# Designs tried in a protein design chat: miniprotein binders against q5uxb8. Part 7

Target 1, 222 residues: q5uxb8
Amino acid sequence: MPDAVRRCPEDGFFEGDTCPVCDGAGTHILDGARRRQLSKFVSGALRHFPEDAGIEVDKAGWTGFDALRVAVERQYDWADAAALAGVIATDPKGRFERTGVGNEAGITTAGGRVRAAYGHSVDVTLDGTDDPVPATLYHGTAPRNVDSIREAGLKPMSRQTVHLSESAAAAREVGRRHAADPVVFVVDATAMQSDDRRIVKRGTETYTTDRVSPVYLSLLEK

## First folded at step 23 (miniprotein)

Design L40
Fold by OpenDDE base, look of step 25:
Structure L40 (fold): chain B 222 residues (1-222), chain A 83 residues (1-83)
Amino acid sequence: as target 1 above (222 residues)
Amino acid sequence: SEEEKRIKELEELLKELAEELGFPEPELDIIVVNGKVYVFVEIDGWEIAWAVGSSVEEARRRAAEEALRELEEELKELEKLRK
């Protein structure tokens, strides 16, 4: 079960008990169960069944935040704008993108657009961002996967993409969901891009790519 | 029921195949949207399959079948790499 969603009045939405910025308690928004439930609905609505959810998704996968809010409120009597904004802002897998709200995406409960970052079954064409890719990215995983990764690199499961993190800390956090003591691979993003390997920023601290060859990978030492 | 037995069989096969691939146990989530049942199958929080049905049983069955197909494809790819 995922951690609860809380909101710091100064720093915005976060998961867990304490604000990662100011260590404040914040205000409770959603428990883990409702967070999971709402996340599944929202991701499904954006990826698979916008019509059934009561939203419209454009060619790039975008829907209005307010339209999505209405759909969420219709679906669950306990859900509101804060719940939706919180789920979007705290998603650990980078499932969601929100734009059109400036630097307040982690705080605002109105306005802007939302889309799923990947995993669509509906016919959408996701445009890449022109945001620069850091020279170094990271991938968190379970220790049991190290040998396979060293041999075959990072490969997506099924039709998904490989997800990379902007920081080692973020990568570890991703890995902690799979193992008590996660390992982190360092990804030479510069070399990848020099070799015409596409890396695209998808949400906060999240980057996606089709695969990462072992030649670009090294294990981060503890 | 025979249907429930079949669903459990499929879900067990799914679990076994995931284990064979070295993946954690798949997780299933069920939601009802506009009178339809949606089932999502995830491994490590990543969606690998989903299905929709008119009942929970139908949706679960379809989701398990789809997830199995996805993992079978993954297995085939791994086998090719080992050759």
Scores: ipSAE 0.708, ipTM 0.908, lowest interface PAE 0.6, mean pLDDT 88
Fold by OpenDDE base, last read:
Structure L40 (fold): chain B 222 residues (1-222), chain A 83 residues (1-83)
Amino acid sequence: as target 1 above (222 residues)
Amino acid sequence: SEEEKRIKELEELLKELAEELGFPEPELDIIVVNGKVYVFVEIDGWEIAWAVGSSVEEARRRAAEEALRELEEELKELEKLRK
């Protein structure tokens, strides 16, 4: 079960009990069960069944946030703009992209556009961002995965993407969802790109790639 | 019913295949949208398959079948690396 979604008045949406920025409690938005449910609906709507969900998705995968809000409110009587914004902002797998609101944290509850970042069955073409990729990226995971990663590298499940973090701290936060003491791999993004491996920035401090070979990986020492 | 037995069989096979691949146990999410049942199969929070049906049973069956196909492809790739 995922953690609850809360909102800090100063720092925006977060998962868990305390704001990762100021340690404040924030305001409760969604429990873990509803978070999961809403996330699944939204991801499905954007990836697979926009018509059934009552939204339109353009060829780039975008729908209006407000249109999507209407859809979620119709689907669930407990869902609202804050719930939707919170789910989008706190998604641990980078499923969503939101733009047109001037806030990468997605703390706004109106306006802008939303799309799924990957996993579409509908015919969409996702354009990458023009943002530069840092020389070094990071991947947080459970200790139990270390041997597999050393052997086979970072690989997605099926046709999904590998998600990388801009900082070791962010990577650890991702990893904490799977282990109390996550490990962090360092990714040589420069070398990857020099070898024509595409890396694309998505959400805040999040980058995606198809696969990371072990040759680009090293375990970060604690 | 025979259908229920088949679904259980498929889901067990899916679990076994995930284990063989060293993956966590697959998770299923079921939602109803516009009168249709959607089933999503995830491993470690990653969607690996989904299906739609007119009933929970139909959707679960289809989703399990799709998930199995996806994992079988993963297994084939893994085996290529091991040989």
Scores: ipSAE 0.714, ipTM 0.907, lowest interface PAE 0.6, mean pLDDT 87
Fold by ESMFold2, look of step 23:
Structure L40 (fold): chain B 222 residues (1-222), chain A 83 residues (1-83)
Amino acid sequence: as target 1 above (222 residues)
Amino acid sequence: SEEEKRIKELEELLKELAEELGFPEPELDIIVVNGKVYVFVEIDGWEIAWAVGSSVEEARRRAAEEALRELEEELKELEKLRK
């Protein structure tokens, strides 16, 4: 189960019990079950069934935030603008991109445009980013997954991508959602790029690639 | 029912194949949108398959079958890598 979504008046949406900026509790927006349910509807609507959801996506995959808000409010009687904004702002897998609201994307409950960052079955063409890729990236996971990842590497399913974190701390935070004491893999992004593997930045601290062979992975010792 | 037994068999096969590939147990999510049932299959939060149907049973079966096809292709590719 994902963590609940809460809102800090000054710092915007966050997951878990306390705001990472001010340590305040904030106000409750969504429990984990509703967060998961809303995330599935929003990602599905943007990727697969915009017409059934009552929205339109343009050729680059964008829809208006306010149009999407109307759709989620019709879908769930408990959903509102804050719930939608919170799911988008706190998504742990970088599923969503939001533009047209400047620096307010993690705070505002109105305006701008939203799209799925990946996973479309509808006919869209996503612009990439040319931001530089760090030499080293990280992947956080539960201890029970370590042997499988060492053997098979990090692999997505069809049309999905592998998500990597910019820092060990970010990767550990993601891993804590699956285990109390997570482990972190170190990813040799330089070697991957030397072998013509594409890595793309998908937000502030998240990067994507199609797979990570075991040869690029090592376990970060504590 | 006989159909429910078949669906559970597919879901168990999916779990077994994911374990063979070293993945966490697949998770299924079900939502109803515009009178249609959508089922999503995810591994570690990553969508590997989805399907739509007129009933929960139909959508579950289709999604499990699609997920199995995806994982079978991954197993084939992994076996080539290992020789």
Scores: ipSAE 0.789, ipTM 0.917, lowest interface PAE 0.7, mean pLDDT 84
Fold by ESMFold2, fold request of step 26:
Structure L40 (fold): chain B 222 residues (1-222), chain A 83 residues (1-83)
Amino acid sequence: as target 1 above (222 residues)
Amino acid sequence: SEEEKRIKELEELLKELAEELGFPEPELDIIVVNGKVYVFVEIDGWEIAWAVGSSVEEARRRAAEEALRELEEELKELEKLRK
C-alpha cells in the first residue's frame, strides 16, 4: 500500500505524515488505496486509452491538466484537482511530467500540461528534458544479475526504458526491493553522452536510457 | 468456477516466474473505464502488461497471459546471457 498524500500550504504535496521541508502535518488529500487507484487510471489514460478516459494527447504525449482533471472527476466521485495534482507531484516512479506551470508543479492544482513519462502504447514521440545529466549514475540490482549485466549491459523489460539513480543510496534502495544484499553498478554517464547515448531525467532522482553497454559499467566498491 | 480456477492458476504461475527472475510478487489492478475492464500487472511499480476485456474474468486472464509472455521472454534473454 502506498503512503497517503497530504498537502502543505507552504511547500506543496508530499507523501507520508509530515512535510519534508517544514515537518508540518498539512492537510489530508488521499489515502493510499485511492492514491493507487487514481495513479492507475491516470497512467493508463495517458499511456494506453486516452479516448476511453475522455482526453486527447498530442504527438508528444501531452494533455491539458484541466482536461485531465475533468476526466478524473468524472471517473471517481471522490477525486478532485488536489487529488490529481497530488498523485502527479508525489509519484515515486517518475510516471508523470508536468509543464507550463513553472516551479509550481508540486503546488498548483490548475494549469499546464501533463503526460506519462514512459510506457505509452499510443503513438507518441517523447522529447527529453533540458535538465543536466550527472557525470555518474547508478543502478542497483540483485547479486544474481551481476554476471549477466557485466556481459550484456543493462537492458529494459519489454517497451520500458532502463532506469538509473542519481545516488548510490537510491540505487541500493531499489536493489533491496529485489535482494537483501544488493549490488550497485556505477554508470559512466559522461562517456555515454560523449558516445551519443541519450539519457533523460525523469523526476527528481531518476534518469532513463534505452540501454547501457558493459563498457560504461563498473561495480561500486565497498 | 473452472474459469476462476484457471485464472488463479495463471496468476500463481506468474508469481512463480517472477520469483525465478528475482522480482517481487506481481500486483494486479482492475479498473472500469467507459464500460470496459482494464487490468494492469506491475512488478515493483513497473507496468509489465495490461489488457482490456468485456468482463473482469476476460481482462484478468488476458493480462496474466500477457505478463507471462513478457516474463518468459525475460527469462529466455537472461538464460542466453548466462550460457
Scores: ipSAE 0.770, ipTM 0.910, lowest interface PAE 0.8, mean pLDDT 85
Fold by OpenDDE base, look of step 24:
Structure L40 (fold): chain B 222 residues (1-222), chain A 83 residues (1-83)
Amino acid sequence: as target 1 above (222 residues)
Amino acid sequence: SEEEKRIKELEELLKELAEELGFPEPELDIIVVNGKVYVFVEIDGWEIAWAVGSSVEEARRRAAEEALRELEEELKELEKLRK
């Protein structure tokens, strides 16, 4: 089961027992079970069944946060704005994008719009961001995956995307969800882009791409 | 029931294929939305398949079948890379 969602009044939503920024306890928002359940509903609503969920998504996949809030509150009597915001903000797989909330995106429980970042079955066209892609990106994974990655590169499952991190530290944190001692691959994003491989920024410190060939990968030395 | 047996068979095949591919065991989530049953199949948190049905049994069956197709495709891709 996923970790519980908590909220730091200063630093926003986080998973686990302590705020990664200030080490504060924060306020409990959702246990792991409800987090998982709500995440599945929200992702499904945004990807597959907006009508059944009681929301509308535009051609780019966006729905209003408040509209989505109403939908989740109707679906689950225990869900509220904080629960929804928390699920969106702490999703480890980058399933969600939230915009239109300014600098308070990490803590706000109202306003803005939300969409799924990938995995749609509904007909949407996801717009790219104009954010520049760093020359080097990183991918955190379990040591057991190293040989496979060296052979086949980074590839998504089905219609998913490969998630890359902006820093080695961030990549390690992603990897720690799967292994006690994660390894980090270095991604030559410049070379990828030179070869017309698309990389798109999705969320904080997260970039997505369809696939990363081994030729662009190297293992970060400890 | 025969239907439940079939579903369990499919889910077992799904598990076996995931293991063969070196993946963690697939996880199934079931939710009811607007009177319909939705089943999601995930591996390590990544959705690989989903289905909808009028019953849990129907949705589970469909989801398992879809997930199997996805993993079979993955296996084919891996085999191509090894040649």
Scores: ipSAE 0.713, ipTM 0.909, lowest interface PAE 0.6, mean pLDDT 87
Fold by OpenDDE base, last read:
Structure L40 (fold): chain B 222 residues (1-222), chain A 83 residues (1-83)
Amino acid sequence: as target 1 above (222 residues)
Amino acid sequence: SEEEKRIKELEELLKELAEELGFPEPELDIIVVNGKVYVFVEIDGWEIAWAVGSSVEEARRRAAEEALRELEEELKELEKLRK
């Protein structure tokens, strides 16, 4: 099960028991089970069944946050704006994009637009951000995956994307969800881009790409 | 029931194929939305397949079949890399 979602009044939503910024306890928003359940519904609504969920998704995949809030509140009697905002802000796989709120920390529980970042079955065309991609990115994973990654690189499953982090610390945190002692791969994003491989920023310190060949990967030494 | 037997067979095949690929065990989640049953199949938190049905059994069967197809394609790609 995923970790619980909590909210720091100053730093926004986070996973676990303590705020990664100020070490405060924050306020409990969702347990792991409800987080998972709500995430499944929201991702499904945005990717696969907007009509059944009671939302409209435009050609770029966007729906209004408030419209989505109404949908989740209808679906689950325990869900509210904070729950929705928390799930979006803390998603470990970069499933969601939220814009129009002016706060990357996702503290706001009203306004803006939300879309799935990938994995759509509905016909949408996703626009990438024009934000520059760092020269170096990172990928956190379990030690058991090292040999496979060295051989085949980073590959998405089905319609998913490869998740890349802006920092080694962020990558470790992603990997920690899957292993007690995660490993971090260094990604040569500059080389990828020079070879016309697309990397897109999808959230705070989060980037996505279709695939990363082993030639762009090296294991970060501890 | 015969249907339950078929679902179990498919889910076992899915598990075996995931193991062969070195993946963690697939996880299934079921939700009901607007009277329809949706089943999602995930590996390591990544959605690899999903399906909708009028019953849990139907949705599970369809989801397992879709997931199997996806993993079979992955296996084929890996085999190409090993040659």
Scores: ipSAE 0.719, ipTM 0.911, lowest interface PAE 0.6, mean pLDDT 87

Design L40
Fold by OpenDDE base, fold request of step 26:
Structure L40 (fold): chain B 222 residues (1-222), chain A 83 residues (1-83)
Amino acid sequence: as target 1 above (222 residues)
Amino acid sequence: SEEEKRIKELEELLKELAEELGFPEPELDIIVVNGKVYVFVEIDGWEIAWAVGSSVEEARRRAAEEALRELEEELKELEKLRK
């Protein structure tokens, strides 16, 4: 079960009980169960069933935040703008992209547009970013996955993408959601790109790719 | 019912196959949207399959079948790499 979502008035949404920036308690937004439920609906709506959810998705996969809010509120009587914004801002799998909010911390609960970052069954074309990809990226995972990754590389599961982090610290934080002592793989992004493997920046310190072959991977030493 | 037995069989096979692959146990989420039942299958928070149906039973069956296909393909790839 995922951690609860809370909101710091200064630092925005966070998961858990304590703001990672100011150590404040923040305001409770969603418990773990509702977070999971809402995230599933939102991801499904954006990826698979926008019509059934009551939203429109454009050719690039975008829907208005307010339109999505209305759909969420119709689906769940306990959901509101803060719940939606919180789920989007704290998603551990980088499922969502939000733009046009005017606040880098994602504190705002109104405006902008939202899309799924990957995993669509609806016909959309995601635009790329002009941001350069770092030479080295990182992937945080549980120790139990090390052998499979060494053997088969990083693979998405069914129409998903592999998520990579800009720093080892960020990767560890991603992995911490799955294990107390996460491991970090180092990804040779330069080599991947030289081999025409596409890597796309998605959000802050997050990059996505279809697959990472073991030849580009090494385990970061502790 | 025979249908429920079949669903349980499929879900058990799915669990066994995930275990064989060294994956965490698959998790199922069921939601109703606009009168339709959607079932999602996730492993370690990653969606591996989903299906829609007019009933929970239909959607669960379809989702399990789809998830099995995905994992069977993954197993084939893994076995190929091990040889």
Scores: ipSAE 0.705, ipTM 0.905, lowest interface PAE 0.6, mean pLDDT 87
Fold by ESMFold2, last read:
Structure L40 (fold): chain B 222 residues (1-222), chain A 83 residues (1-83)
Amino acid sequence: as target 1 above (222 residues)
Amino acid sequence: SEEEKRIKELEELLKELAEELGFPEPELDIIVVNGKVYVFVEIDGWEIAWAVGSSVEEARRRAAEEALRELEEELKELEKLRK
């Protein structure tokens, strides 16, 4: 179950009980169950069924935030602009991108454009980002996967990319959602890029690649 | 019912294949949009398959079949590395 989403008037949306900037409680926006439900609809609408959701995405995958808000409000009686903005701003998997609102993406409940950062089945062409790739990236996983990953490397499910985290802490948090005692692999991103492997930043904390051969992987030192 | 029994068998096979590959148990989510049923299958919080149907049973069956196809492909790749 995801954490609830709350809103700080000055600092924007956050998950959990207290604003990480001001330590205030903020106001409640969504419980975990509704957050999961809404994020599934939003990601599905942007990736797979924009027409059924009542939105249009352009060739780069973008739709208007306000058009998406209307679709969300039509789908769920309890949803509103704050709920939509909150789901986008706090998504732990970097599934959404928002533009046209400058530095206000984590705060504003109106304006701009939104798209899924990855995972489309509709006909779109996503532009990559030129943001620098750190020399080292990380992958968190369940302990039972360690031997398979050391033997075969990191491979996605067929149509998805491999997701790598910016820090060991972020990778551990991803791993903890599915295992009580996650293991973190260290990824030598510099070596991968030297060997012509493409790594692209998608969203705020996530990098993607098509696979990571075992030669680039090591277990994080304790 | 016979259809529900078949769907549960597909979902159990999906769980077994995920375990063989070293993945946690797949999770399914269901939403209704514009009178259609959408089902999503996730492993580790990552969407591996989705499907649409006119009923919950149909969408569940289709999603499970698509997820099995994805995992069977992964198993084939893993087995090639072990040879």
Scores: ipSAE 0.685, ipTM 0.879, lowest interface PAE 1.0, mean pLDDT 84
Fold by OpenDDE base, fold request of step 26:
Structure L40 (fold): chain B 222 residues (1-222), chain A 83 residues (1-83)
Amino acid sequence: as target 1 above (222 residues)
Amino acid sequence: SEEEKRIKELEELLKELAEELGFPEPELDIIVVNGKVYVFVEIDGWEIAWAVGSSVEEARRRAAEEALRELEEELKELEKLRK
C-alpha cells in the first residue's frame, strides 16, 4: 500500500508524514488506499478508457484538468480537486504530466492540462520538449536490479518507457522509492543519440527512452 | 465454479512466471467504470497488462491471460540474450 498524500501549505503535495522541504506535517489529503484507487482510475482514464471515464483525450494525450476533476468526482464521492492534484504531483512512477499551471504545479488544484506520460492503448503521439538532451543522464534503481541491468540493459516493462534523470541526485531520489540505498547508472546519452536512439525530455528532470543497451551504461560509484 | 478455478490457475501461473523472471509478485487492481469492470496487473507498481469485462470474473481472466502473454514475451527476449 502506498503512503498517504499530504499537502504542505508552503511547499505543496508530498507523500509520507513530513514535508521533504520544511519538515512540517502538512494536512492529510488521501490515505494510501484511496491514493492507489484514484491513481488507477486516472491512469486508466488517460491511457485506456477516456470515453468510459467521461473525458476527451487529444492526439497528444492531453485532457483538461477541470474535465478530469469532474470525471474523478463522478467516479468517487470522496475525490476532489486536491485529491486529483495530489495524486498527480506525488506519483512515484512518473505516470502523469501536467502543464499550464506554471511553477505551482505541485500546489495548484485547478487549471492546466494533464496526460499520461506512457503506457497508452489509445492512439496518441507524445510530444517532448525541444530542449537538447544532456550528454549524460542517470537512472536510479534498487541494488537488486543491478545484475539484470548489466546483462540486459534498461528495459521498459511491456509498453512502458525507461525513465532517465538529469542528475545523479534526482536519480537517487527516484531509486529511493524502491530501496533505502539506491544505485545510480550513468547513461551515455550522446552515444545513444549518435546511434539514432530517441531520448525525449518530459518533465523538469525527466527524460524518456524506449530502451538503454548495456553498452551505454556504467554504474556510478558511490 | 469452473470459471473461478480457471482464473486461479491463470493467476498462479502468472505468479510462477514472474518468480522465474525474478520479478516481484504481480498485483491486481479492480475498478468499475461506466458499468464495466477493469482489471490492471502491476509488477512493482508498473502496469504490465489490463483488461475489461462485463464481470469481475471475465475481466480477471482476460487480464491474467494478457499478463501471461506479456511475461512470456519478456522471457523469450531474455532467452535470446543468453545465447
Scores: ipSAE 0.718, ipTM 0.907, lowest interface PAE 0.6, mean pLDDT 87
Fold by ESMFold2, look of step 25:
Structure L40 (fold): chain B 222 residues (1-222), chain A 83 residues (1-83)
Amino acid sequence: as target 1 above (222 residues)
Amino acid sequence: SEEEKRIKELEELLKELAEELGFPEPELDIIVVNGKVYVFVEIDGWEIAWAVGSSVEEARRRAAEEALRELEEELKELEKLRK
């Protein structure tokens, strides 16, 4: 079950019991069950069924935050602007992107635009953000996948994108969800970009690409 | 019912195939939007398949079938790379 979402008046939304910046308890926004439920509705609406959800997405996948808030409030009696903002701001899978609110994206409950970062079945063209890509990225996985990845590279499962982590520690945490003793691949993002491979930052500490050829991969020995 | 029996068989096959691929057990989420039932199949929080139907049974069956197709394709690709 996902952690509850809480809100710190100074530091914005966070998951878990205490604010990672100030150690305060903040205000309760959503329990884990409702967080999961709302996340499914929001991601589904942006990816698959905007019309059924009562929203419109543009060619790049964007919808207004306030329009999405109205749809969320119609769908669930318990949902409101803070619940929506909290789910978006704390998503652990980088499912959502929010723009048009400057440096207040983690704290504001109004304004701006929102889209799914990946996973669309509706016809959209996702342009990436202008955010810089680190020279090195990482991918954590189960040990049984190592030989396949060394031979064929990283491919998304079906319609998913390949997800890369900003640090070896983050990649290991992702890999631990698949195996007790995860393996981390080092990804040469500089070489990929030099070869015109597109890498885009999605949400918190996550980057996406369509494929990573074996030439860009090596095992993290440590 | 025979319908429920088939759905359970599909869900069991899905669990077995995920295990063969080294994945944790798939999780299903169900929501109702505008009178339609949406079912999502996820592995470790990542959506691998989804479907819509007019009933819970229809959406569950469709989602399980789509998830099986996705995982079967992954298994085929893995087996080709091993050869």
Scores: ipSAE 0.749, ipTM 0.904, lowest interface PAE 0.8, mean pLDDT 85
Fold by ESMFold2, fold request of step 26:
Structure L40 (fold): chain B 222 residues (1-222), chain A 83 residues (1-83)
Amino acid sequence: as target 1 above (222 residues)
Amino acid sequence: SEEEKRIKELEELLKELAEELGFPEPELDIIVVNGKVYVFVEIDGWEIAWAVGSSVEEARRRAAEEALRELEEELKELEKLRK
């Protein structure tokens, strides 16, 4: 079960009981069950069934935040703009991207556009922004996967992308979901981009690519 | 029911295959949208399959079958690399 979503008027949406900026409790927005339910509807609508959800996505996967809000309110009588903004802002897997609201995407409950960052079954082309990509990225995994990754590189499951973390610490957190003592691979993002491999930012500290050949990978020594 | 038992067998196979691959237990979520039933299968928050049906049983069966196909593909790839 995911954590509840709460809101600090000045600092925006957060999960858990305490605002990470001001330590205040904020206002309750969604319990974990409703957060999970709404996240599934929103990700499903953007990825798979926009027409059934009552929205339209363009060729790049975008829909208006306000149009999505209307669809969400139609779907669940308990949902509103704050619930939608909160699910988007607190998503732990980088499932959503929001533009057109500047640096206030984690705060505002109106405006801009939203899309799923990955996982589409509808025909879209996800052109990334020109946001800078760090020279080095990281991938955390279970020790049992190390040999396969060293031999074949990082490859996605069907309809998914490879997810990379901005820091070794973030990669360890991801890896701990799969093992108590995760292994971290270091990814040479500069070399990948020099070889015309596309890497795009899809969230606060998450980057995606279609694959990482073994030549770009090394183990983080510890 | 017999249909429910068959669906449970598919879901148990899915759990077993995930364990063989070293993944956490798959999680299924069910929602109703525009009168249709959607089922999602996730591992560690990553969607590996989804399906739609006119009933919960139909959507569950379809989603489990799709998830099995996805994980069988992963197992085949893993076994190829272990040579």
Scores: ipSAE 0.778, ipTM 0.919, lowest interface PAE 0.7, mean pLDDT 85
Fold by ESMFold2, last read:
Structure L40 (fold): chain B 222 residues (1-222), chain A 83 residues (1-83)
Amino acid sequence: as target 1 above (222 residues)
Amino acid sequence: SEEEKRIKELEELLKELAEELGFPEPELDIIVVNGKVYVFVEIDGWEIAWAVGSSVEEARRRAAEEALRELEEELKELEKLRK
């Protein structure tokens, strides 16, 4: 079960019981079950069935946040603008991108545009990004996966990309969803780019690539 | 029903194949949108398959079959590397 989503009036949406910035409790937005349900509808609508959801996506995959809010409110009696903004802002897999709201993306419940960052079955062309890629990225995983990753590298399942984190702490947090004591791989992003491998920033702290050969991987020492 | 038994067999096979590949148990989610049933299959929070149908049983079966196809391709690729 995903964590509940809450909202701090000063710091925006967060998951869990207390705001990571101010330690306040904030306001409850969604329990874990509804968070998961809404995330599936929003990602599905943006990736696979925009027309059935009652939205339009452009050639780059974007739809208006406010149009998406209307679709969400029609779909679920319990959903509103805060629920939608919260799901987008707290997504742990970088599923969504939001633009047109500046630094307010983690706070605002109105305005801008939203798209799925990956996974489309509809015909879209996602823009590249000029954002710099850190020299080192990280991937957190369950200990049971270590041997296969050391031998074969990081490979996506079909229609997915490999997701990499900006920090070891973020990667460890992602890994804890699958194991109490996750392991973290260090990814030599500089070497990958020097070898003409593409890495693209997808949101604030998430990067995507199509695969990571074992030569670029090492296990992070505790 | 017979159809429900077949779907559960597919879902159990999916669980077994995921385990063989070292993945956690697949999670299925079902939603209804515009009168159609959508089913999603995820592993580690990553969508590996989805399907749509006119009934819950149809969408579940299609999603399980697509997920099995995805995992069988992963197993085939892994077995090539072992050679």
Scores: ipSAE 0.786, ipTM 0.915, lowest interface PAE 0.7, mean pLDDT 85

